# VHH binders against Putative methyltransferase YMR310C, part 11

Target 1, 317 residues: Putative methyltransferase YMR310C, of Saccharomyces cerevisiae (q04867)
Amino acid sequence: MSSTRKFKKVEKPLSQTRHYSLCIPTTLVSDCRNLSQITHKVYQVAKFASLFNVSEVVILEDNSQVDATKKKISTAKLILALLQYFVTPPYLRNTVFNEKFRPYLTAASKLPRLSTLPFTRYQKQDHGRYREGLTIKMQKPTLARKKIGKVFKQTKYINIGKSKALALQSQLVPINARVTIDTITRKIVSPQEAYGDFTGLDSQYGYYTRIASSFTDLFMKGPLKEGYTQSVYVPLTTRDTSIPELSSLPTAETNPHILLVFSTWDTLARAFKLDQDQFVDCQGPQEFFDAQLPCPVSNSDVADAIPMTLTTLSTVF
Key: E = the ipSAE of ESMFold2; O = the ipSAE of OpenDDE; V2 = 0.75 times the mean of E and O plus 0.25 times the DockQ between their complexes.

## First folded at step 4 (VHH)

Design e4 (from g0 with T102K Y103W K107S; framework vhh_sonelokimab_d1)
Fold by ESMFold2-Fast, scan of step 4:
Structure e4 (fold): chain B 317 residues (1-317), chain A 124 residues (1-124)
Amino acid sequence: as target 1 above (317 residues)
Amino acid sequence: DVQLVESGGGLVQPGGSLRLSCAASGFTFSNYAVGWFRQAPGKEREFIGAISWSGKSTYYAVSEKGRFTISRDNSKNTLYLQMNSLRPEDTAVYYCAAQRFKWGSLSPSGYDYWGQGTLVTVSS
């Protein structure tokens, strides 16, 4: 435990016993008047998701956004790009985001880096041993025969933000994937091995992001094979519901992964109604929730509700 | 690992009754719609019926309405098929299956998890 010992006594956080996914509605930016305001709201979401080591941020697309096809980018896709930008190290930003997205990221580029991301926290402590990378396509594939009309989906080359790409010692991996690399052994390592932190999702360098374009997609098309252990409604406005208030959280032995849905009841009811033909025996969205949290302050902004909720879950439950 | 294990098949005389069971493990059974399918030798697999995750709703193939009843016991992670007035043409391997997604519809499609099947022979 001596401060004089480097590399062997570096403090890393213990893996969490409970993992959280946050569902946020696209209406979180409905009161914003320009890109800068949208960017700042999404930045606050990213900041707190990083601070509380959240596994996933799901963007629930409002059906009122269907006419957004006439815009250069939909609200859901903009929020997704911003969330992905905030978990991308500066040296990968130009390679992860193509030229088409860069006009939407100008305000984001002026905001400070998230200090609580694993690869940001341990950068100096690990003396550059572990580094975030992006797998890139092979420029000069060595093949016995020339293949015409096919895209090569595997590579050994990783962009780690240095002048030369790092070649993996003995692995072939999918292209266009974010990875954590051990620069000494030239092997892909888990976030748990590199940073001591684990979000409950394999190979994640921060939170995972996705768009749920329907009520069905929110609950059924997540990254977890067995789905969420518990789903909790987090009301942004007060309303009488049949959902019981949260009394307890599942134990560590169950490998809990809890979905927290930040919304208004009216937004959820509209989304459910559009998919109601998928759920012939359901009366409404209340049947998809195990519990709800009390709304202590009505009309809370999503960005403010997130730290309030996660603090309550860590201190009360 | 998701497992579905059928039981209760065997030889039954025409006009008889038989109850099939399907024991589920490795997933939260109460969150999934589950159903029964059958396949006779040399024929394609056919949908018999399904029951919602809650047990409140059922959907049957038109040809099987009135003779077959599907039920479930979520406390025992078990799906049942009660077959009455059995005929020789009911001879088939019977499979239980679970829907791909939690709270999914009773559609005949979308079943990704399957049992090994249990043989039902209707003959004297």
Scores: ipSAE 0.046, ipTM 0.444, lowest interface PAE 5.4, mean pLDDT 80

Design e6 (from g0 with T58I T102K L106F K107E; framework vhh_sonelokimab_d1)
Fold by ESMFold2-Fast, scan of step 4:
Structure e6 (fold): chain B 317 residues (1-317), chain A 124 residues (1-124)
Amino acid sequence: as target 1 above (317 residues)
Amino acid sequence: DVQLVESGGGLVQPGGSLRLSCAASGFTFSNYAVGWFRQAPGKEREFIGAISWSGKSIYYAVSEKGRFTISRDNSKNTLYLQMNSLRPEDTAVYYCAAQRFKYGSFEPSGYDYWGQGTLVTVSS
């Protein structure tokens, strides 16, 4: 997995009353015994994130357990790859995911496509004017005996799953980026322009994904220039946190982007403690939250908590 | 009326130190993350660092970590930047900025209120 360079972002949110980011811990799969079980849990997260038009899914790493066995891929990277897989059109899967990742995606390939994503549903004809694509690198061929090539960081070529790559009109864009393309004008368009009210971040449809390797990264290294307007703790277990109960949420006029942190207090406390040097006078993780929701069910599974929480927030608040 | 007023800029010799202050008025300073940015002539605005609304979380640009220290005093509605071991490359207009979000951001576009800036010149 290589990180992709971002495209220019809109300053104002797309046409949603509120934008939500979901933070999920890597411990969501700690009781899974095999890849199939991990895949099904992540699939449920992806399904509901897409159904409720979530802008971002953040994976908070929990390295509290010492794994004496070296693994080819970390739990966080596996969850990231699975989340990305579920919002990737079938015609781009072989290009987006290199051969290194394909063994980890075998169970995912057998699951139904997310019906809420316009580009993942089967259609009798082409998907229409707008299409999901992947920006692909350019290479200059050589006549040398050995394979010699030059890789460029920018490109005008987009793989849209057709026999030939689409060339952009006049712009160069970063390679290895997911984009929504207007196939007639040959320009990158926002997901809002292409698909209406359903949107992700940057230039692609569907939720954005990232790994937060630390408690600090969760709050500071988001894809949004403005950051989160409000952070809400969603407890998976009961504990006294001194965080006030959620009473209200901001409106679209306040440019709301709300971070929902699904976790146990112990997981958050361990993550916070690892960053202690940056929080000299801070009393604990509670200072990073505006509010908390009541624990819906003690020992809730993250996948179950997500739709319960998003329904409550869309209906009650 | 919302206002951020920077002060403490001026001429300083290489290797010297300087402390900048930013006085805030017209809004509830203690509810805002605040930060320092600088802009050298002909260059884009550069992030220096930010401090959360409570003062307990502080983030620095990697190049400035160890030389610059950010602090705030919510009782005085004031943000500070302590600059040590100054170099000619630090010559710039220094801006105080406030953001309604708790934790700040690295992007200038994330900030709601800006001061007019104070010039720092590092030369012999």
Scores: ipSAE 0.034, ipTM 0.421, lowest interface PAE 5.6, mean pLDDT 78

Design e7 (from g0 with F101Y T102K K107T G110E; framework vhh_sonelokimab_d1)
Fold by ESMFold2-Fast, scan of step 4:
Structure e7 (fold): chain B 317 residues (1-317), chain A 124 residues (1-124)
Amino acid sequence: as target 1 above (317 residues)
Amino acid sequence: DVQLVESGGGLVQPGGSLRLSCAASGFTFSNYAVGWFRQAPGKEREFIGAISWSGKSTYYAVSEKGRFTISRDNSKNTLYLQMNSLRPEDTAVYYCAAQRYKYGSLTPSEYDYWGQGTLVTVSS
């Protein structure tokens, strides 16, 4: 797993805006009967996350409902791979995705590319200066074995989809990380500096994605050191939770990170129980939420709830 | 930048009561476990008690013997310590502290954000 904190920032690339993270449960695909249906649902999530410039998509694992249509990969890992696929440029897909994942990506390869991403929008404008890249292992490490375990996991080489990897001008960076690169200066740059419309949580364009299997994973193991500024429960079913209704959002000037948790209460209760010992001071999931939104539509599909919620937050607050 | 500012210290007679306050800026108390520590003249800093980020759990050091009560007011972003039946041995500088992580436990060893302290003198 790549750490966003390991990349050096040269300047403050942040615009003063509200940053949103979407937490979605693996049960979003429980009604799907085949890979094509799963792929289409995840594609809708990716489409709206991209359209609303979402910073992060977190997959909350719920193992209470087993999907027998999956071959040898967990539901969470399949959703993760699909989300990553939809924000990966075509020229990096063979490097980013292991041969083991290719059978699960066949339906995804037939769907339209997300129109808001820079490798879709800027390609026709002959935009060659900034490119999405993947940090790759050094070809011939010269370090002795006793030093290789620490230094070998860093690299100066970026795969940018050209015949030869681009070498960074100065610093070593972690391997297997997605980055935005300035091909002229050979420096990692923010997506906002390169494309002008998104800073993200990392040096890559598009949303960051991860799996959370518990409340500790969700709230404490995210890419943000300080955690989320505000956490909001977005109920998929009607229930009295004692969580207060959302009345206001933090001001954009503070660059707040707002976590929107799309879930049923039962899924949250199961996730909380997995880490109960870590939260012995807490009585239940309700304590982790600053506010809740009204249920958008009774028994809402996650893919439908996302654009409804993000539209409401952008127009009402 | 996170800052904690204690207030309410002063001179009090033995058997008297005193209420200390701690105001936070740069973050909100509502998501952090917060507590009180004290340091008597020439002694090491000691834990007094803490309150969970939800406000539902409190933990006190045995030495307080039920004389101290910790509370929080999230609307004012303020932590309180109510001290009753004060004794000369309660004379110390009192510090408030906040946990390192949001939603952290009441563990006394995991406080990273500290105030400058307020002096409490119990003397006849």
Scores: ipSAE 0.041, ipTM 0.454, lowest interface PAE 5.9, mean pLDDT 77

Design e8 (from g0 with Q99R R100T T102K K107A; framework vhh_sonelokimab_d1; at its last look DockQ between E and O 0.29; V2 from the best seeds 0.00; counts 0 for: pae E 6.7 > 2)
Fold by OpenDDE, look of step 9:
Order: structure tokens, then C-alpha cells, then sequence
Structure e8 (fold): chain B 317 residues (1-317), chain A 124 residues (1-124)
């Protein structure tokens, strides 16, 4: 009589009072000499983003640095891929990432797993009850179904990093879908159920990632319906921007989503200028920011600025 | 209760001008981006333009750029739409909308509060 230890479902607290999106420029890696250095810098970003339960990382593409050199992959895409890689469960990485990205992920594969990821944080507590999976095609249709050539668009089988796929109970889901699974009930659950408030923007793998190809994209194409409630400029250099210093943050009652833009002013000014026609009666990028934080260190690296900023926001405001 | 009340609509001749107002109540107006939409009969609601919470930033649909001007007075909880060089194709119900996102979406689904609309008819 296998004592089915009824693992009690542990409710995860929703303690997050603020949501943060981080905008990082491609200049993050401008001083890097090789892929390994790039990987390490991006890893730092990923680490702190995960640690502070950042909802979103936005990569601002600096089109001024478009090296005419026919790089196989843009800097923005590389950063994106790496960020995504670090939040992807190891057993799904080979399936999620196309072979074309493998050469760029070599250094990343050697780095430690992020222990602060949602599916890692509660793994011990839940005894592995919740697991990230990827839905896979149903094995060989019974002889009868072969005849009808109907490409099954749905499946009950999920790759959860085990030798055997997990079969869902009473559910069919699209193929090649990322899902959070209750391994006990064999049902798909929401990331929130599984991991509480450590789910980014309802993302199964932590923070959401996107590329902003323009100044407009940064502010207008966010993933949240509600959008950003506040935008804060975090300078990487000391410069007078005429933006007021941050004095307060929105209260929890408003479920604030704060966009933190890490950049040099010149980078933002250039991006703004490229999109200036999209905005009327705007004098400059400063009008898009509610406040600024002081530059933590002159010529600060974005990777260093992120934890400093997030710590400050958590302790001071 | 949150309310947005549009006013200023009416009949205007082609080439004419009209100024619409939207009075907001029941919420902190200054915390919201606000914008104008319009919907012609049998057509989808379309974005005209929006203004940030501070009033410092405005953006418009490409099709309306130059003819329409959006402004706001936070002290009066009022949004304005100045329409110039009106055309028959501008005939529509005009809606005021508000959202928490300061630099809002062009999509109506991104807005949280809506007015009842005011009819603008451009006809000779």
C-alpha cells in the first residue's frame, strides 16, 4: 500500500508590492572582447533580475552602433537569447533553443544555475510538485488514426526532463507549448499557483524579455495591458538631465509597474531623436521620465547598477 | 464612480473647427494618461491621440497628425481635443479614455476608463 503522501499544496505568498522592468542597452556589452565576457555580463543581469523578482528585461537596441560587419546575430538578439537561456530549465534548453544558437550558448552552459528562479526557489519546499515542461507530440497514432493524416495540433504529453513524458490528466494542450505542471495532479497550473509572485509577467520562466528597437518601442510596446505606472531614468554617467530626483514610489495599492531605464543620456537622446516624429510637443527624452536616480558610480556598468538601484528602491523607498 | 464625460460635439461644416472636452471625475486624473478615440458607423474604434499624465508628451495617429491637438488641464480634470480642418470622414462618435500607462497603447483594449462619447458630424 504505497502511502501516497498527500503532499499538501503550499500556498505561495504574493508579497510583491512593486513590479519592475529593467531596460538595458546593448552598450552593456560594448566593452566585451569575446563571447565569454558577454555571457558573463548578461549572466549578472539575469542573476540580479531573478533575485529581485524583476518582471521584465527590455533590451534597448542602439542602432548607432550597428557595426556594418555582417554579424550572424545582432547584439540585442544575443543578449536576449542569453537572458532567456538563463531562465530556461536545463532539461528544456536543448529543445527550446534552436541549434543555430548553440555556438552562442557554450559559455552560458558552463555557468551556475540561477537558484532564485521560480521553479528553483520552491523545489525543495514542494518536493518537486511543480515543474516546468514543454508539450510534445503524441507518440505514434494508433493504426486507425494514421489513415486520416490529421496532424494532431494538441497533445497530452509533456517533457518534464524525465525519461518518460508526463501524461496530462483530462487536458489537451497545443504542441510545443511551455507549461507549468502539477506533477501530482498531472494538470497544468498557472505560474502564479506554482510559484506565487515570482513569475514575472505571468511568465513560466521568470522575467519576460523583449527587444526595443526604438525609443517608441520601449515606452509603448510593453507587455502589460496596464502599462508602466512610472518611468525612472538610471544614469550610467553623471549628467544633468533636468529630470527630478526620485522622491517617492507609488504605493502597493496601485500595483505599480516601474520601468527602470539604465542608459547614458546620449544613448537616450539619440534614440529619441530617431523617433521624434512620433511625438508632438516633446522637447526631449526627459519628458518620458518621472524621475531619475543618482548615478551610483561614474561610468557604472549596467550589471553593477542594477543591484544597486534595486537595493536602493527596496530599502529607501 | 469613475466618470468621463465628453462634450463639445455637434454639427460642423467641412473645413471647420471644433473643440471637444472631456471632464473626468471619480479618480485621480493626473495619474492617468488620457486619449481620444473615435468610432464611425460600421467601423472599428480608432485611436486619435493621447497625452501623458503630465501633459508634456503627446502622440497622435499618423492620419491625424497636424490637424488635431490634444491638451489637458489637470487642475480642472479636463482633457481637450482641438480639431481643425474637419472633413466628412471625421464624422464619428468621439470618446475620451484613460489608462494608468503614461504613454499608452494605440489599442482601445489598453484603456481602463471610457466616456460615453460625443457625436461629431461634419457635413455641408
Amino acid sequence: as target 1 above (317 residues)
Amino acid sequence: DVQLVESGGGLVQPGGSLRLSCAASGFTFSNYAVGWFRQAPGKEREFIGAISWSGKSTYYAVSEKGRFTISRDNSKNTLYLQMNSLRPEDTAVYYCAARTFKYGSLAPSGYDYWGQGTLVTVSS
Scores: ipSAE 0.027, ipTM 0.373, lowest interface PAE 4.5, mean pLDDT 84
Fold by ESMFold2, look of step 9:
Structure e8 (fold): chain B 317 residues (1-317), chain A 124 residues (1-124)
Amino acid sequence: as target 1 above (317 residues)
Amino acid sequence: DVQLVESGGGLVQPGGSLRLSCAASGFTFSNYAVGWFRQAPGKEREFIGAISWSGKSTYYAVSEKGRFTISRDNSKNTLYLQMNSLRPEDTAVYYCAARTFKYGSLAPSGYDYWGQGTLVTVSS
């Protein structure tokens, strides 16, 4: 079969081939007083990131953030788990998230599923031929795994949300990987073959997520397939900077990857100081941005700024 | 036409030092961040380090910090890699690369232009 046989290309609401990464600070939940409020805030981020087909969401740690719930898990790891939860098919969630995460995900389980995700949107068109799965620990050894010896990091077994794991035809794959499966041929296929032209950055199941612990982590650990071609500061409050106002974006034909950093300046300055010994004579975070957007309101929340910014970029630029 | 040409590779004894050069032409070198990568036989290209367009900011793979030093001379359109305390596991083809974003990237896909590579062999 081919990726065009069952599908037509689905036009995205944003210009085709511009890829966006969102950077959000852990301080986005600093005004939240409990887990339910944190969960709802992160849900709004996940909802709009999914709606606009964002490729990546990067969580920038800020050690000055107060612990709203006195939880054992860090705020960054909680936001990461929630963001990953919302793009994980419901039938894989108990496998992907172990028992230590279950208390943190109770409010999330009550929220509506994100209907814009490919694995939710197109299942009826192919009668369930293509399913998302998670590669899991081998239930019985294969000859290939026995020949490898002490390393059991590969498997032919895929959890597809049914009572029995699906066994791949004559191939082994790394464990703990999200995959798209053609259940008829029992082969791994690309999301493009299964669903058309939908993809996340380095994950084909919506946005990719990561934590950046410092400025170097944010800017230097760019996407695996494509580095950032432009960085844009999206301020949450008004402040003078030396960063030029955004006047244009690279054309979609160049497949640019644009990093949008939603933050206050003070948060960026703190992150920069963690690595400043690598930036001798660097004046500050402003040198990492090609452009900035105006702050459209006096004081903006990240969850609100995301759809406002993405709408502007989609319709004005 | 954009061109990056590595030089300075060769055979060196363990514990020795070697300096690689990368000559750039066909673009305004001083507007680009540049980096070094290496590839041993049968392995993926791995990041060594990168230096910003102005030369004022550097970043290194954690495993290479302290042994390797990246520098650039924008007046000569040249990128350098000084390698000290070389070990046999440093044997690889070394590549220089350039990108339009002002700061480096850990990922090879973040670089627009690549050199042909120079072989470094570390053995007794």
Scores: ipSAE 0.015, ipTM 0.443, lowest interface PAE 6.7, mean pLDDT 77
Fold by ESMFold2-Fast, scan of step 4:
Structure e8 (fold): chain B 317 residues (1-317), chain A 124 residues (1-124)
Amino acid sequence: as target 1 above (317 residues)
Amino acid sequence: DVQLVESGGGLVQPGGSLRLSCAASGFTFSNYAVGWFRQAPGKEREFIGAISWSGKSTYYAVSEKGRFTISRDNSKNTLYLQMNSLRPEDTAVYYCAARTFKYGSLAPSGYDYWGQGTLVTVSS
């Protein structure tokens, strides 16, 4: 469920770079016949998002009733759990994932760990100074009942995979958030500060994940305080959309946060139509995009389109 | 130098109306999408609505639909926000903002230029 109060968004990145968020539709797994095939496609997304240092993966929910009824768990929640699994340190897996998700993670547990993750690379070199953690509920005894603690939405306790939780020195932060922690100063730090020039939207290493349940939620409900600086459509099929082709991107010095929306036009049009009450005289989804990239190959799979697009953006722009 | 200057704020009673204006200078106003945002005391800045460069398309946050109307006059380089049926919850500093990357984009983010804000207080 959504939290009323959230962790403070990153306002001042340490590195001067272009930050990318990927929006992927739940339809990316529509042609999959079983959990193993779904897991493999999501693994490819996670692999390339990590390789290209993507800040966020947003899952755009296709509100088709037919898709929703085919799974015991919704397709969006399954994709979310798999994406989170691939960037979760082994010592946090049992705390992060509810036991009811474990049947859906069996194929994921058999795949290779992503080699770019800092909890595999840096632990031996930094002598355990920086660790990935999960903020956990703070329980306090009441004056009337010492057996029943008072539960708060804010906490100073972080599970860092050791026998005892780490207590922050002076901070209170929202519960159930992934964070990077300096174990010596007992402060939450940015991933760039801990591990070098890696981009994170919040105070965690690796991409952030969320579900956008509507077209407008894609733009309105993100972890970025200032939102996305540019919105770029990445077509999976060829179509005249009236969106101009991308000719340039802002320089790294401006720290732009660019949203790349991977979709067929039909999927975007359906999502837009569900929210059209908010749009007066708008012609369609095209009015929410600054530019589009050319479709390099017609009928591109999302997992294939991601590395092609990110390679083009890193080498041409 | 790009400037956006809001005006028209003030004290208004619940159920009243106000029209805010935003005067733009230093850029080709008619080429860019512009919008309104507000920030209530102790809360984060929130999107109210946006209008395309031509004035043909508008987009509103759900809670403002039907009470607030955005319009623009490109000949006067001015953006307007008509606020009706005002409530105490509408008390905030109202900001004018412009997107310069793309013509006509109504995305509720990516705003490059911001005004200093105008205070609207809805109280008896």
Scores: ipSAE 0.394, ipTM 0.753, lowest interface PAE 2.4, mean pLDDT 80
ESMFold2 (binder alone), look of step 9: mean pLDDT 82; pTM 0.843

Design e9 (framework vhh_sonelokimab_d1)
Fold by ESMFold2-Fast, scan of step 4:
Structure e9 (fold): chain B 317 residues (1-317), chain A 123 residues (1-123)
Amino acid sequence: as target 1 above (317 residues)
Amino acid sequence: DVQLVESGGGLVQPGGSLRLSCAASGFTFSNYAVGWFRQAPGKEREFIGAISWSGKSTYYAVSEKGRFTISRDNSKNTLYLQMNSLRPEDTAVYYCAARYKYGSLEPSEYDYWGQGTLVTVSS
């Protein structure tokens, strides 16, 4: 109608959402006898993280059990690779995973794809408009600082599983990152923009993964610069008693990003003690938690604890 | 959005005292460690002191120990700096800064900053 064209979708009121990060210990696979059993336990974690739209899975490394002489992949790195595999589309697997990881992914390759991931669940409804991609390095130098330095850490090319990489229309982005791309406009879009109309909730392509090698890394090296709004202790043993200093989970005024730490108190206390000199103003690990939950199952396996905890939080919080 | 707003600056005579306030909004103040920094004309920003998120621990720069006192009131979302025996060399813009509760009170670990309040010590 007017001489000025409308290029934007009508803005809707800001919806309040809860974001969860799950901290799981490497001991979740300590009772496994082989790769197949390890793979199935990690698959269950991935399945429920995807089902509940978990933002992040953090692997807390128990260094008390680390074998320094072992040349093979560490337990933490194996769990990381498996978690990343389950949120990677088949057409990106060969690009994302180095050949050295392929022996560890044989059992994972036989398991069904996570049907709750938006790019798996709703791929047919968009007629191929939105695709998951991996940012790849430029083949020709189009960006250089000076003749002294030629470091190309940014790219406009996205591997979308086609014979040709997709070139972004007007954007440079970091290499080796997972993105959702609008193949028509050739722009990176949020998963909510791509899939929100089909999911009825805030949607994500999947969870992010990282390893925390220390108590400090768990809380300091999260995906958000502002940190977690709340951290909640979730005991994996009924032998842990209620910690008197920790309250029940309160309601936050902002969009909360809640870290759920699945562990035993003894494991957390040992990890804290190793880093104690970095926290001269703290008297113990309880100062890092805002709340605690009751042990979710009497025979706690991390994979079983996760869906029970997240289901409870959906009704209480 | 994390917002820190300093107030209480102004002109004071040498030997006088002044109390600065820093009002916090947009975040849960009790989950943040907070500190005071200053920058005098023609000098680099210098650390004065910090207080832990719980208020149980304080850390001061050696040069300011005994003259300046940091305190906080989590119920009011406010940080304070009490300055006594002020000298002309204390003339500076005073900034409050915050970091999330995980981490050290060391001066290099602050991500969120106020816009500053000017303190002039002059006869």
Scores: ipSAE 0.015, ipTM 0.375, lowest interface PAE 6.6, mean pLDDT 76

Design g12 (from g0 with S109T; framework vhh_sonelokimab_d1)
Fold by ESMFold2-Fast, scan of step 4:
Structure g12 (fold): chain B 317 residues (1-317), chain A 124 residues (1-124)
Amino acid sequence: as target 1 above (317 residues)
Amino acid sequence: DVQLVESGGGLVQPGGSLRLSCAASGFTFSNYAVGWFRQAPGKEREFIGAISWSGKSTYYAVSEKGRFTISRDNSKNTLYLQMNSLRPEDTAVYYCAAQRFTYGSLKPTGYDYWGQGTLVTVSS
């Protein structure tokens, strides 16, 4: 029995061993006429990202269409705020989002909470040992008599939506950070430890969100220390005639983290061109992708493309 | 076994130049995108730059662009890093690395095959 080091789809459960990040363009809301329509599209992205245990949603900012005369919140920041809102427990919403965001979250507040997220199901903390928290600024520190040039950016206090903040037993952590806390031991724990297969029917995590303001930031700036193992282009149209040949998705070997970039080639080419001075020796955006997937439908909406793509990947890999 | 062996490190004075080599064996070198990384003591590993499997494209971290040049010789299974105008801040262990999959992309992540590293010290 000769064995190769290739993994077959049956050797590793997709949902437990493979991690996904979704890159979505700001143009996903270009055809929306008002805040409610924008909110609904972003809600669908959040719903499916949560359903498929997606680790991260990255917003690729399309700066080529920016109207410099408008002083309203940018499209990228609006999408970011909405995505963050949908994975924030109700008891933390007023602390996480300052009053400046309130007008942009009115439609979102009327939508159903994402039932697939463990912490939204346990928002009343009826039986929850583990709870979502926000690290908050330390109040009345012992040494706050005179401070010349010192700023305190660390805290041991976590807002968990109760009348009193929870104090960590032995660690100082940065302020304004989302954490999962063990309320008995008063220690920060991983979402996987807290919300694994023991959280009930669904063992899902809240996705991370960020804005990539450039093509290079998509790959260089992320929450994952080791970054993406593969990057995969997922076309939203079948009409791009200039798309270079890209391979089919490669066989996973160990602990893959796959970046799925939902876009049109034209949008990626524009983003790449804005960074052209960094890419004088590169052929084009294709140099940054390991594979491409077939377009699910001729004119895919990002929200529709996400579940179609992730369902397909669950059956072949 | 996949092996990557760096060489050419050493002590160099500020403003000097140094060329690092990486000898690859145990895989079809010409089919893999490869790159250079460095790690200073107490710091995280930092991407320097990469070259495509075809040799047609290179990508550099912005801070190193113009001072460092990456090249490859597929006939010799060797990757090179030419470093010019070296500064004390360039003092680090330099690693060569190969992408996870055959014909992998130029992205600064997804490197699974690593060398042991070669020390570069920039000091007078």
Scores: ipSAE 0.414, ipTM 0.781, lowest interface PAE 2.2, mean pLDDT 77

